Miniprotein binders against q53ft3. Designs and how they scored, part 92

Target 1, 195 residues: q53ft3
Amino acid sequence: MFGCLVAGRLVQTAAQQVAEDKFVFDLPDYESINHVVVFMLGTIPFPEGMGGSVYFSYPDSNGMPVWQLLGFVTNGKPSAIFKISGLKSGEGSQHPFGAMNIVRTPSVAQIGISVELLDSMAQQTPVGNAAVSSVDSFTQFTQKMLDNFYNFASSFAVSQAQMTPSPSEMFIPANVVLKWYENFQRRLAQNPLFW

## First folded at step 9 (miniprotein)

Design ty66
Fold by ESMFold2-Fast, scan of step 9:
Structure ty66 (fold): chain B 195 residues (1-195), chain A 83 residues (1-83)
Amino acid sequence: as target 1 above (195 residues)
Amino acid sequence: SPIQEYFEKLMELAEDWFEIAEQYYERGDKEIALKWFEEAAYLFEFAAQMAKDNNDPESYKEAIEYAEKAQKYAEEIQKELEK
């Protein structure tokens, strides 16, 4: 259970599974996106010793996907914020999506999550400045906001995890999102430093 | 300064929330759009208060203008929903 959040976009909680260990979110109109957030949703953890490598893909001038490693999510760090503005360079990093060529639409980018061994992930270097440092005040604030959302949504996902998954569902129910916003706003009003 | 950087990041976040509200409104999800505009207004007001507390009238003016814009959109949507 992964989620993907882009400022100004609907939250996506139903990634397309393209392989046993590979999941993808579509990002239409990617040229307007500055930051993307990837988080784990629900109570289903990665198997011990495993984590998720997060990749970003955009189409080159020929419509071919260019994959770049952004960073990682793990059971201990279930969410990450990435700055993707300026990553349209044309040279992709080494990636496990190989010859999949799953991005053909010029205006659509993708976030890919590859479930990999933690030992393998430790030897990979994300593209420079893609992952926003947790020491950054903005990252800390956004991370706290996302932790709040993750905790709320994972309570919902515990219930949903016991139901048959619907691969056609791309978004969390609107009422769940609305309840989260109301709770977050209330907590900020009570203590602006809770984040 | 660190406080100025924090202010700018709050403004960016609030602008992003404002854009989320606009997208929900265009989809016809007025109730959700209202909540996003209200939350965006809150963040702009929070940023304005920070600027005021730090004796930065220029940043205060910028933030309060955005807060008023978000509040106006929320008020108009609320009126639509009540009728």
Scores: ipSAE 0.006, ipTM 0.127, lowest interface PAE 11.0, mean pLDDT 67

Design tz11
Fold by ESMFold2-Fast, scan of step 9:
Structure tz11 (fold): chain B 195 residues (1-195), chain A 83 residues (1-83)
Amino acid sequence: as target 1 above (195 residues)
Amino acid sequence: SPIQEEFEKLMEEAEELFEEAEELYEKGDKREALELFWKAARLFYEAAELARKNNDPESYREAYEYALEAWKYAREIEKELEK
C-alpha cells in the first residue's frame, strides 16, 4: 500500500501491518536521517473519505517509543516529505557525554501510518515544521536518480547502436537494468549523496 | 430520530453489501467481491461521519471499524488479483 524512502537508502515497499488500520516501517540508524518520503503505491487507493496520518517514533532513554504526528497522505496527495532531524532525542543538550556512554539498542525509529477519516485528520495538528513540500524535494531526488540511470544505461545503448544499421533505434537489454541497480546500490553504500 | 434512522439505514445497507462480498469471494468471484467491499467501506464511512457529527462516539467507532475491515478485505483481494 505504502512506500517509505530515505535519501541514500533502498526504498521500502513492505510495511508491517500491526493493526487493522496501522502500518509501520523500521528506520535503522535514524539519527543519520534528515528527511523521509512517505507515498502510496499505485495499487490500492484509500476508501472515499479516508486517508493516512503519518507518525514518527524514536526510542526514548528507556527504549519506549515516542510518537509524533508528521502529517498526512491522501488519494489527492499520495506522497509527502517530512523533515525529522529536529524531532530526534535532545538528551545531548543536557548531558554531552550521556549518549556516548549509553547502550544504543534499539537504535531503530519507525514511521507509522494510521488509516483515519479525512474529517478527523483535519482536527489534528502535526508537529511544527515537519511537513515539507512534496513536489520540490521528492522531484529533485527522483530527477537525480533518473539522471544516474540514463547516464549508466545510455553508455551501453550508444556502443550497441554503433554496431547496428539503425542508430536511431536504441534499446536497453534487461541485464543493463540489473547492472544499473547493482551499481546504484554499491555507490549508495559507499556515499549516499553520490547521485 | 431522523439522524439515527439514517445511520441505521447506512449500516444495514453496508452490512448487506459486506455479506454479499464475502459470499462472492468464497465462490471465486474476486473482482465482484472487491467492488462490493469498496462500496461497503464507503457506506460504513458515511455512517461513521454521521455518528461523529451527531456526537455519538460509540456508533462512530463501530462504523469506522467496519469500514476498515471492508478496506482490509479489498486490499487482500487486490493483492491476489495482481498475480
Scores: ipSAE 0.000, ipTM 0.227, lowest interface PAE 14.4, mean pLDDT 68

Design tz12
Fold by ESMFold2-Fast, scan of step 9:
Structure tz12 (fold): chain B 195 residues (1-195), chain A 83 residues (1-83)
Amino acid sequence: as target 1 above (195 residues)
Amino acid sequence: SPIQEEFEKLMEEAEELFEEAEELYEKGDKREALELFWKAARLFYEAAELARKNNDPESYWEALRYAEEAFEYAYEIRKELEK
């Protein structure tokens, strides 16, 4: 349902589902990460009146998880960029993941997505330094994201060109990826916040 | 590789759960079907993650498509149960 992208890394679309309404992505070597994109895959929309609250968790000095609300994704805004560099350990607050037994590893942070009522989400305040507000930072990150996706997707074209396709196999044509990349670049140039 | 063996195991387990969920749904056990479709989706997503780490785009997209199908069934059943 969800994807998670870090510039320079392969996109993650395999969220670990920890409850019917809760999903987690692992972020190894998180100290080298400046920005994270969370997005909906477009296959399954949220039910009417629902959205996703996006949380970030990192291990404190004792290995205990510290969860902070970064922001939200909804059917109307299916992607969001968050700056996680410079986030500090929080004191602790009520959060949907508090009752879950989530294994933590040193240097591994997590992105959590909790499917919640839009009315409940409207009453919550994200941490102030998480959301990307600078157009320049947004544009730079988006270009890195496009490069990462295009490089990954292009590997299918090379593999497919030298393989005999079977009836059960499905591959994305290289020209479709190229057209998407060019259209996305064009739209981004016209309006960096279109997505 | 150990990653390839783990991938195959996850795909097999997920497919078995998916088939069980379909049978439960046909019998009218919608809540149990929902739970198994969720579990199948999770295993398919775990398989996709292993394929991603193993730089195997073919297996990655295959597992991802199955995961999305399982999640779609789960969401449809959830809507039915909430009416």
Scores: ipSAE 0.000, ipTM 0.107, lowest interface PAE 18.2, mean pLDDT 68

Design tz13
Fold by ESMFold2-Fast, scan of step 9:
Structure tz13 (fold): chain B 195 residues (1-195), chain A 83 residues (1-83)
Amino acid sequence: as target 1 above (195 residues)
Amino acid sequence: SPIQEEFEKLMEEAEELFEEAEELYEKGDKREALELFWKAARLFYEAAELARKNNDPESYEEAFKYAYEARLYAWEIKKELEK
């Protein structure tokens, strides 16, 4: 479904499918790569409302893959060029033999493509969570506040049959709280800085 | 259209801040460059929201892409300053 091109190398058009919605290309000798082009082959379009999130991955000092979001491809934008030279992060500083300067074989990196809903793609950012920007921490805090508010308000909601005509009490229909939550979440997903 | 004009205004302001940030970075004024890249990212995100309200997915993706790039530059500068 997808193709991957690195300048000076043969085009890859046979991604390894690792799940129903996930595809991977291997990039050997990735330290010499500055740009990667990801594109759709034009054979099968994404279903309406879906697109592809493009990730770059390299093994950390423990051999675990570290995934970073590069961007997106969609039916309206079926190809994209990504600069990865600034995204490569160094070796594990806590490695027991780091001071010994042991020569190692160059790592193989990966380009991952995850087929996702467009709304889900809009919620993602290019930076990791361990060293958060003010915007990333704000987005996380806001989502928790939304969840907290919805759970709190819903815990006090009553059905119409349980309502009384007492003027000293206020009752909020559960659907009003749900509509507010969904509207706010949608707006936040499209623009984390909207408020 | 009023919404389209506001979108273009936000994009223009953000692009000016982005360019100014690049110039400051080249001059070695990294802290000031960081602040301007953050401001540019915010304006690009605001433009993306207007495009969303105007049901314009192409403009949304364009603005989001630039917000993404501004945040990446800010992130790299922040890492340099914390060394």
Scores: ipSAE 0.000, ipTM 0.079, lowest interface PAE 22.2, mean pLDDT 66

Design tz14
Fold by ESMFold2-Fast, scan of step 9:
Structure tz14 (fold): chain B 195 residues (1-195), chain A 83 residues (1-83)
Amino acid sequence: as target 1 above (195 residues)
Amino acid sequence: SPIQEEFEKLMEEAEELFEEAEELYEKGDKREALELFWKAARLFYEAAELARKNNDPESYLEARYYAIEAYEYAEEILKELEK
């Protein structure tokens, strides 16, 4: 139902369902993560009157999760960008994942999604610095994503001298990838929200 | 209903101002963009309040989210202008 995207990493579209109304994505090496995008896949909407509360969890010094509310996703607003780079070393508060009492490996954080009543969600206040607060932060996140794609795609380019006889394989000229990257860079500089 | 019609009108006005603010920011007219993002945020907040009065939590959350987003854009532009 949900996707989770981190700049420079493969998108995750298969959340671990840990309860009827609770879903989790693992974020290894979370200390290197600045932003996380959470979104709905669009194939399965929330039940009537419900939405998703998005939580972030990191392990404390004993490996116990510390959950913080980042924000919400709903059928009307199915994606959100969160800053997590400043969310560490804190005392936990009441959260819907309390019953799970899970001990986590150090350096592996989690994004949790709890399907909740919209009325309940409207009364909650997310942690202060979780939402993306600047055009610069959004642009930096997008730039890292584009750089990652360019580097990834270029690693599969082959020269004419190395062409295989197999017609079932697709080969992309490096110049095409470079032109795409330059075009995206230009468009991003003119309007960081175009994508 | 009258409340739903007023909600839609506020959302449409706020969205138009938000888009105009984005255009002004891209042109380098940061002060004007700042003012329009603040105005858009205000209208989105008004829409959110209307949704709460109408017991429409989905519309409330949507309008509140956009209000916060517009406000945050304004705050970052303000920081840019103060340097």
Scores: ipSAE 0.000, ipTM 0.233, lowest interface PAE 15.9, mean pLDDT 70

Design tz15
Fold by ESMFold2-Fast, scan of step 9:
Structure tz15 (fold): chain B 195 residues (1-195), chain A 83 residues (1-83)
Amino acid sequence: as target 1 above (195 residues)
Amino acid sequence: SPIQEEFEKLMEEAEELFEEAEELYEKGDKREALELFWKAARLFYEAAELARKNNDPESYYEAIEYAREALWYAKEIFKELEK
């Protein structure tokens, strides 16, 4: 249901589902990460009245996870950009991942997504300075996200002669992806906030 | 290794297209320069995919950085052409 993108890395679209309503992405070598994007994939919306609370977790000096609420994704706002550099020394947030407090490798962080009622989400306060407020930073990261998505999508491109028939697989022509990429890049250049 | 040779071939082809695009841009052939920067970026992405499959993160990030550079030039040119 979700994707996670870090500038300079391949996009992750296979979150580990750890509960019916909880999903996790691993972020190896997280000390080199400044920004992360969380987004909803395609056509699968949240159930009515629900949204996703986005958390960041890093291991403390003892390998224990410290969870911080970064923000939210909803059907109305299905993507968000977060700055995680500087959060590694912050206080932990109230979080729904209590049963998953395990000792971790010091260099591996996680993004957690908890599917919650919108009313519950409205009462929560994200940690300060996690949401990207700079238009320049937003534009730069969005361009990198487009690059990574295009790379990911194009890595699956095959000629029609090489396609294996599969009733459960759907394919998108590579030229459609390229057309979308070019159009999105054009619109981003005109107004970074159009999406 | 064969995969390293293929990687180097793609990087070399992409660099040649990148250099041609820069030359076309300086001559004022902006539309053609844009097309070549996009083509260079695609080849750099192909090289990155080979490096990923070869578990070679250094080559992967090198190729990704070149792809971004090509796309940055493409973005600037596209902006100029869009008024």
Scores: ipSAE 0.000, ipTM 0.098, lowest interface PAE 19.8, mean pLDDT 70

Design tz21
Fold by ESMFold2-Fast, scan of step 9:
Structure tz21 (fold): chain B 195 residues (1-195), chain A 83 residues (1-83)
Amino acid sequence: as target 1 above (195 residues)
Amino acid sequence: SPIQEEFEKLMEEAEELFEEAEELYEKGDKEEAYELFLKAYELFREAAWLAEKNNDPESYREAYEYALEAWKYAREIEKELEK
């Protein structure tokens, strides 16, 4: 139902369903990530009166997850970009040089999506001003994201058609992705603030 | 289970109608596409109701989401036909 995109990485379109209303994406090496895009795949809308609350989680100094509300996706606004660089575990002043004689497993962060009532979502306040509201930078990034998504989804669909069927994998019809891409690009060109 | 088999049967029939409706819409047969999207909506909704009775929230959500998509297409075509 959902997709997660980080610039310079392969898009994720297969969220892990951890409860009937909860979905998770893993973000390895999250300290190198500045922005995350969360979006609906366009084939399946939310049920009436419902939307998705988007959370970000990283391990604290004790290894316990710290969940933070980033924002929301809805049928009316099916994609959102979030800035997470300010929400990472404090790095403080980083040295450009340092001893790397010890190899550590990079921390893995998560994006969580909780399907909730719109009324409930309206009562929640995202932390850290994670949502990007600038039209110029957001519009530019969104166009690049759409191109990346369409190219990847088309490639993924072809590759999956050649693979042994897997019950854990989600398949998206390429024609639906193309229709979504064309409609979104047309609307974005007419009104850059359309979402 | 028999309930699961009936659910899958309804979903499959609804999906076939949805695909036929899309083809008709692409060919410009909007009135016929409208009728088939509505029929697909009804069948997806019946599948959702069956899943609810079977206390299967995941199947209910899946079927209901497909129903909403079919209804959305029908509504947009209805608007086009009114012009």
Scores: ipSAE 0.000, ipTM 0.070, lowest interface PAE 22.4, mean pLDDT 67

Design tz22
Fold by ESMFold2-Fast, scan of step 9:
Structure tz22 (fold): chain B 195 residues (1-195), chain A 83 residues (1-83)
Amino acid sequence: as target 1 above (195 residues)
Amino acid sequence: SPIQEEFEKLMEEAEELFEEAEELYEKGDKEEAYELFLKAYELFREAAWLAEKNNDPESYWEALRYAEEAFEYAYEIRKELEK
């Protein structure tokens, strides 16, 4: 349901489900990461009245995870950009992930998403300055992602009359999706602000 | 490799759920079919995550393709159930 982007890395769209309402993404070599983008894929919406609380966790000097609340994603605000560079030595926040049963290696951090009631989310306070984007920033990010995807994919698309007897539909080759993500990642590595 | 074996196992489990969901849908058990297509979707996505960690883009995109297919079936069934 979720995706995670880090500049210069392959996009992750397959979160590991660790509980009925909890999902995680691994972030290896997290010391080199300044920003993380968390977004909904737009395929499965949250149930009515629900949203996702986004957490960041890194191992402390004893190897114990330190969870911090970064912010939220909802059906109405399905993407968020977070600055994590200032959080790697911070104190832990209150969090729903329990007694730290997840085994981690040094230099690997996690993004955690907890599906929660919107009313519960309204009572929570994210760590200061983690969210770096406004509604306009979310809109610009989403629009640039979509524009980049559709412009790239359109250069390889076949006409509706080809491949099938159903001429009312357009089909995009699967290989174009792979090439789009590779190109997007390359551009992010060269200039994170290209979008 | 152990990661490759786990990937293969997830892909097989997801395929079995996908096929069971198709049979349930044909029998008119739409709610059960919907749940199994979503479960297949989640397992295909977990397989993609393992392939990503294993730096195997071919397996990654294979798993994502199947995940999207499972989700498309689930989405269509959900539209039927909401009418």
Scores: ipSAE 0.000, ipTM 0.094, lowest interface PAE 20.0, mean pLDDT 68

Design tz23
Fold by ESMFold2-Fast, scan of step 9:
Structure tz23 (fold): chain B 195 residues (1-195), chain A 83 residues (1-83)
Amino acid sequence: as target 1 above (195 residues)
Amino acid sequence: SPIQEEFEKLMEEAEELFEEAEELYEKGDKEEAYELFLKAYELFREAAWLAEKNNDPESYEEAFKYAYEARLYAWEIKKELEK
């Protein structure tokens, strides 16, 4: 239902469903992460009156998750970018993932999405500065993503056209998106200031 | 097969040029790095054509991946040089 994107990493579109209303993405080596994008895939909308509360967790010294509310996604606002660098404290007993009590590895954080009533979400306050206050970082990221995709697609199309027996026939293989994505993530990982 | 031997030869030549281009770029010789990345691209592309002719999708994907990387590096360097 959801996707999770981190600069320099492969997009995750297969959340771990840990309860009927709870979904989790693992973020290994989270100390290197500045921003996380959470978005709905658009295939399954939230039920009427419901939305998703987005949480971030990191392991404490005992390997137990410490959760913080980052913000929300809804049918009307199906994507959001969050700054997680600098977050240090959890939501305590207020978070819906408290019952999980699963020991985590020291360098693995998680994004949690809890499907909740919109009325309940309206009463909650996300941690300060978790949501990106400026559109500049997201705009730069999107421009770079589109530029990279265009260059990749154009380059590959030329190669395929030259290889085709019929000069009038051009095609792009089904896996071109995967090849583009691999290159995009590699380049993004080389630029720590991208987000 | 003769086609497989030619494929491996092209891949080896292209990889050597690619590695030399990376070293030149790191040392700041961007113009020569640009030229070598383009040459590597051409050889990787030729290797991809041989793999396609030999109905070898795994080798085709490998050669295509490296061809794309070489062309992308050349494009990035060209953008820097035009500033």
Scores: ipSAE 0.000, ipTM 0.084, lowest interface PAE 18.4, mean pLDDT 68

Design tz24
Fold by ESMFold2-Fast, scan of step 9:
Structure tz24 (fold): chain B 195 residues (1-195), chain A 83 residues (1-83)
Amino acid sequence: as target 1 above (195 residues)
Amino acid sequence: SPIQEEFEKLMEEAEELFEEAEELYEKGDKEEAYELFLKAYELFREAAWLAEKNNDPESYLEARYYAIEAYEYAEEILKELEK
């Protein structure tokens, strides 16, 4: 349902579902991450009256997760960009993940998405300065990240005959990357209304 | 303050456009309703940005909630028009 994108890294489209209404993405080496984009894949909409609250979690000095509310995604605003570089020393927000044991490994942060009532989401306060709040800035940043992803992925493209089988590595055909890039450019042109 | 006055002005203008868009949709003027819902969304988003910059979380959430509603109405109408 969701995707998570970090500049310079492979896009993630397979969130771990940890409850009926809760999804997480792992962010290894999170100390090097400045921005995260969270987006809906467009295949399954939220139920009527529902949306997604987006949280960021990192381990504190005791290894316990500290959850912070970054913002929201909805059917009407299916993507958002968040600046997380300033949040790693911040205080935790009130969050719905308190009862969940979702800590995986030391030094791995998480993006959490909680499906909530829109009315409930409207009463929540995101951590200050986390969201990029202008449509133009978001569109330009997203376009640059799409270009970065396509160029990065394409720089590692090799013919099928040159592939060395490795079970620990994922391989994606170049034409799939091209199609993804073209589809996202088209989507941005059609729906530039993102925060 | 000047920032509060600007916020209130943006909210009032956006609410007026939102209400007009609802009336146009009920009358079957879907394309015009779509345009006004998008315009309302833009103004609510500007209000939210202003509130965020002013460290006013309650006003930010109010404006963001209305922006979400306006955008969702516009997207639903767009889907109807593209069928």
Scores: ipSAE 0.000, ipTM 0.085, lowest interface PAE 20.1, mean pLDDT 69

Design tz25
Fold by ESMFold2-Fast, scan of step 9:
Structure tz25 (fold): chain B 195 residues (1-195), chain A 83 residues (1-83)
Amino acid sequence: as target 1 above (195 residues)
Amino acid sequence: SPIQEEFEKLMEEAEELFEEAEELYEKGDKEEAYELFLKAYELFREAAWLAEKNNDPESYYEAIEYAREALWYAKEIFKELEK
């Protein structure tokens, strides 16, 4: 249902489901990460009146997870770019994950997605500088990357009507996301100004 | 209209799955009940989306209410299966 993208790394499209309404992605070597993109794959929408609260977790000095609310994704806004560089240890926030991850690998962080009622999400305040502003050059670059991905993936978004339970919905094979990322990264390395 | 016919077909299919899931749950087939409630939820949600695109709020609210109920049952059964 969800994807997670970090510049210079393989895109992740297989979140680990830790509860009926909670999903996580592991982020190894998180100290080298500046920005994370969280997005919906577009195959299964949120139930009406619901959305996803996006959390970031890193291990403290005792290996205990510290959860921070980064922002939200919804059917109307299915992707979001978050800046995690500069988030400091001890800036914890209220979170729905409880004690699920008591012990963690020291250099591994997590992105958590909690499916919640939109009314509940509206009561929560994300950490101040997690969402990237439109004037940030990385936001502009990432938006172009997302546009490129959407155009590439949509060229493969054809499926036999016989194979789909919902003929009005488009499906994108999960491996297409990986192929796009590898192709885009290869082209960028060849010529940084290619698009 | 073709859209109204498709809506009615989706609702009928979803209702049949919902009823079958209730019967499975009552006889203790919890895993099968869970799967069918999720399938019913998907079809009710699709019907709701179709009604929304067709500017039919009455049909939309009918479908979305059934979708919520199907999802609620699936969530409750999932909790039981995890034990």
Scores: ipSAE 0.000, ipTM 0.072, lowest interface PAE 23.0, mean pLDDT 68

Design tz31
Fold by ESMFold2-Fast, scan of step 9:
Structure tz31 (fold): chain B 195 residues (1-195), chain A 83 residues (1-83)
Amino acid sequence: as target 1 above (195 residues)
Amino acid sequence: SPIQEEFEKLMEEAEELFEEAEELYEKGDKLEAFELFRKAAYLFIEAAKLAYKNNDPESYREAYEYALEAWKYAREIEKELEK
């Protein structure tokens, strides 16, 4: 189905299905989130002409979710980056979730995905300050995430002199992490969607 | 499966409405034809959504293509009604 990724957090791949064509991810501690990535999972594509409309919701002053249209994911563009910082004071967009499930989320935001006709989706305008779905922006974001991962992983590297043979633990040489990182960057530069 | 049975029922109902819409159009009842083509498209889309949920790409594609066809006829009639 779909996945949702926030830099520095575990990727979510198990959306809550709230209707036949509607899926939701919860985003706890949403005030610290600047960008979110939404992408398609699995091997079943949308038929040509269908896609997913991506919405963001946050709790308003009385705890009710306010839905805003961020953008779309499709077979031709199966991932998108959205900037959600600054949207928490915006007005709600036209959305299909209001009639289905109005859930109060006092400290938790949500990403919603509605499977819709592309013709219908083309008639809608995402909020002006939300969607950043260009290939260049995605490549830069992914590169920064890889840099962050490499730096994080390297901080736990143990020198050969500190290693004691232990069957209960595994140790990864730092140079293996570096080699993987360099290979991944090279492949990413050749094709941003190679994975 | 219940989902497969529901899918088949939606497809059958949508096809019947599609055929009725075609007959109404030939008789000159354009507004009613328009309404039924839209209803048929809606039911085909509901069938497509069920197939998608059921991880059945072949049924999804079939239902969706039928929905596009019904939607195409509805749009063409809408243009005629707007002159």
Scores: ipSAE 0.000, ipTM 0.143, lowest interface PAE 13.3, mean pLDDT 69

Design tz32
Fold by ESMFold2-Fast, scan of step 9:
Parts: sequence; C-alpha cells; structure tokens
Structure tz32 (fold): chain B 195 residues (1-195), chain A 83 residues (1-83)
Amino acid sequence: as target 1 above (195 residues)
Amino acid sequence: SPIQEEFEKLMEEAEELFEEAEELYEKGDKLEAFELFRKAAYLFIEAAKLAYKNNDPESYWEALRYAEEAFEYAYEIRKELEK
C-alpha cells in the first residue's frame, strides 16, 4: 500500500504490518537522514473517509522509542515530504503505537503509518517543522528524491518484466511507480508549492 | 447481521470475478481479464468499506489485500496490452 523513500537509498515498498491498520518501515543509520518521503503506491486507495497518519520514531538518549506525528497522506494527497533532521527533541506525541513495544536497534529509526478516520486525523497536531513547505528546500529536496525514485523505477522495470504475478506475492508494477513519479513531477512543474 | 451478510456476498462476488479473470488470462483473452480484475478489485473495496463501517478491522484488511492483488494483476495486464 505504501512506499518510503530516503535520498541516496533504495525505495522501500514492503512495509511491516504490525496491526490491522498499522505499518512500519525501518530506517537504519537514521542520523544520516534529513528527509523522508511517504507515498501511496497507487494500487489501492484508502476507503472513503480514511487516511494515513505518518509517525516518526527514534531511540532517545535512554534508548527508548519516541514517536512523533509528522503529518498525513490521503487519497487526495497521496505523498508527503518530511524533514526529520531537527526532530531529536526527546518528547513523543500522543500516538496509536503507544501500546506497542516494537523492538529495534539503537541506530534504527522507524516510519509508522496508522490508517485512521479523516475526522480523527483533523484533531491531531503534527510536530511544528516536519513538513517541507519552502520553495528552495522543496525544490532541492525534490530533485534528489526524484533521481533516487527514478533509479528504482528503472531497476524495478527490468526485474518485473521477468516475474510472473502470484497471489501469494504482491507485485508493484513499474508503471505504478512511474505514474507516481510523473504525476509528482508534473505537479511540481505547475506549482513548486503544490504540497 | 445484515452488514455481515452483505460483506460476505460482496467478497464472494469479487472472488468469482477474480477466478474468472484468471481463466480468461490463461486463455489469452487479456482485455476481458483486465476488466474483470478491475471489477473484482472494486467489489473488494466495497466490502472493505462495509467492514470498516462495521468496526471489523480483520475483514477490512482481508478485503483490502484482495483488492490490491486484483489491481496488481489488472495493472500488469494493462501494461501488456499497451505494448
């Protein structure tokens, strides 16, 4: 359902499902990460009235996970860019992962996605400066993201052409990944602040 | 419950279309297979909406998994047809 992209790394498209409505991506060596893109793969939309709350978790100075709300993805806005380099504040937001003891190494952060009612999401406040909103930072970041994402799409297209679809294994067609890239690039060209 | 019965009916209809689409694909009728995989996916989405409304997360995610699988097959077939 979801993908996670970090500049200079291969895109992740296989989230770990930790509950019926909760998904997690691991981010090893998180101290080198400045920005994260979370996006929907386009194969399946959220049910009407629902969306995804995006959380970031890292180990604090005591090694305990700290979850923070970054923002949201919805059918109408299926991708979002978040700046995480400034988020070592030591305090977590109230979050739906609070009852879960998700094991991780000290150098590994996580992106969590919780599928929630849009009305419920509207009542929540993301951490202050996680979303990328300036023209300069958005343009610079987007160029790096698109390069990495396009490399993935090209690599996946070759691999996918040699694979047979299977009910027990979920494939993400290269055209779905490419459509996200093309739509993102087209919207960026029309308005650099389309976020 | 009436909602549970409607959910089961949608899942069964979607599964029948999914199976028919697989048979058509094997037979080489890719265009019809594409349309039936899409119809199956939409019915699975309708089932997921009912499960969500009925506060049934297990059925909700089961239906969404099937919908995604149906869309994956449809998208792959579409790619073949556009060559």
Scores: ipSAE 0.000, ipTM 0.134, lowest interface PAE 17.2, mean pLDDT 68

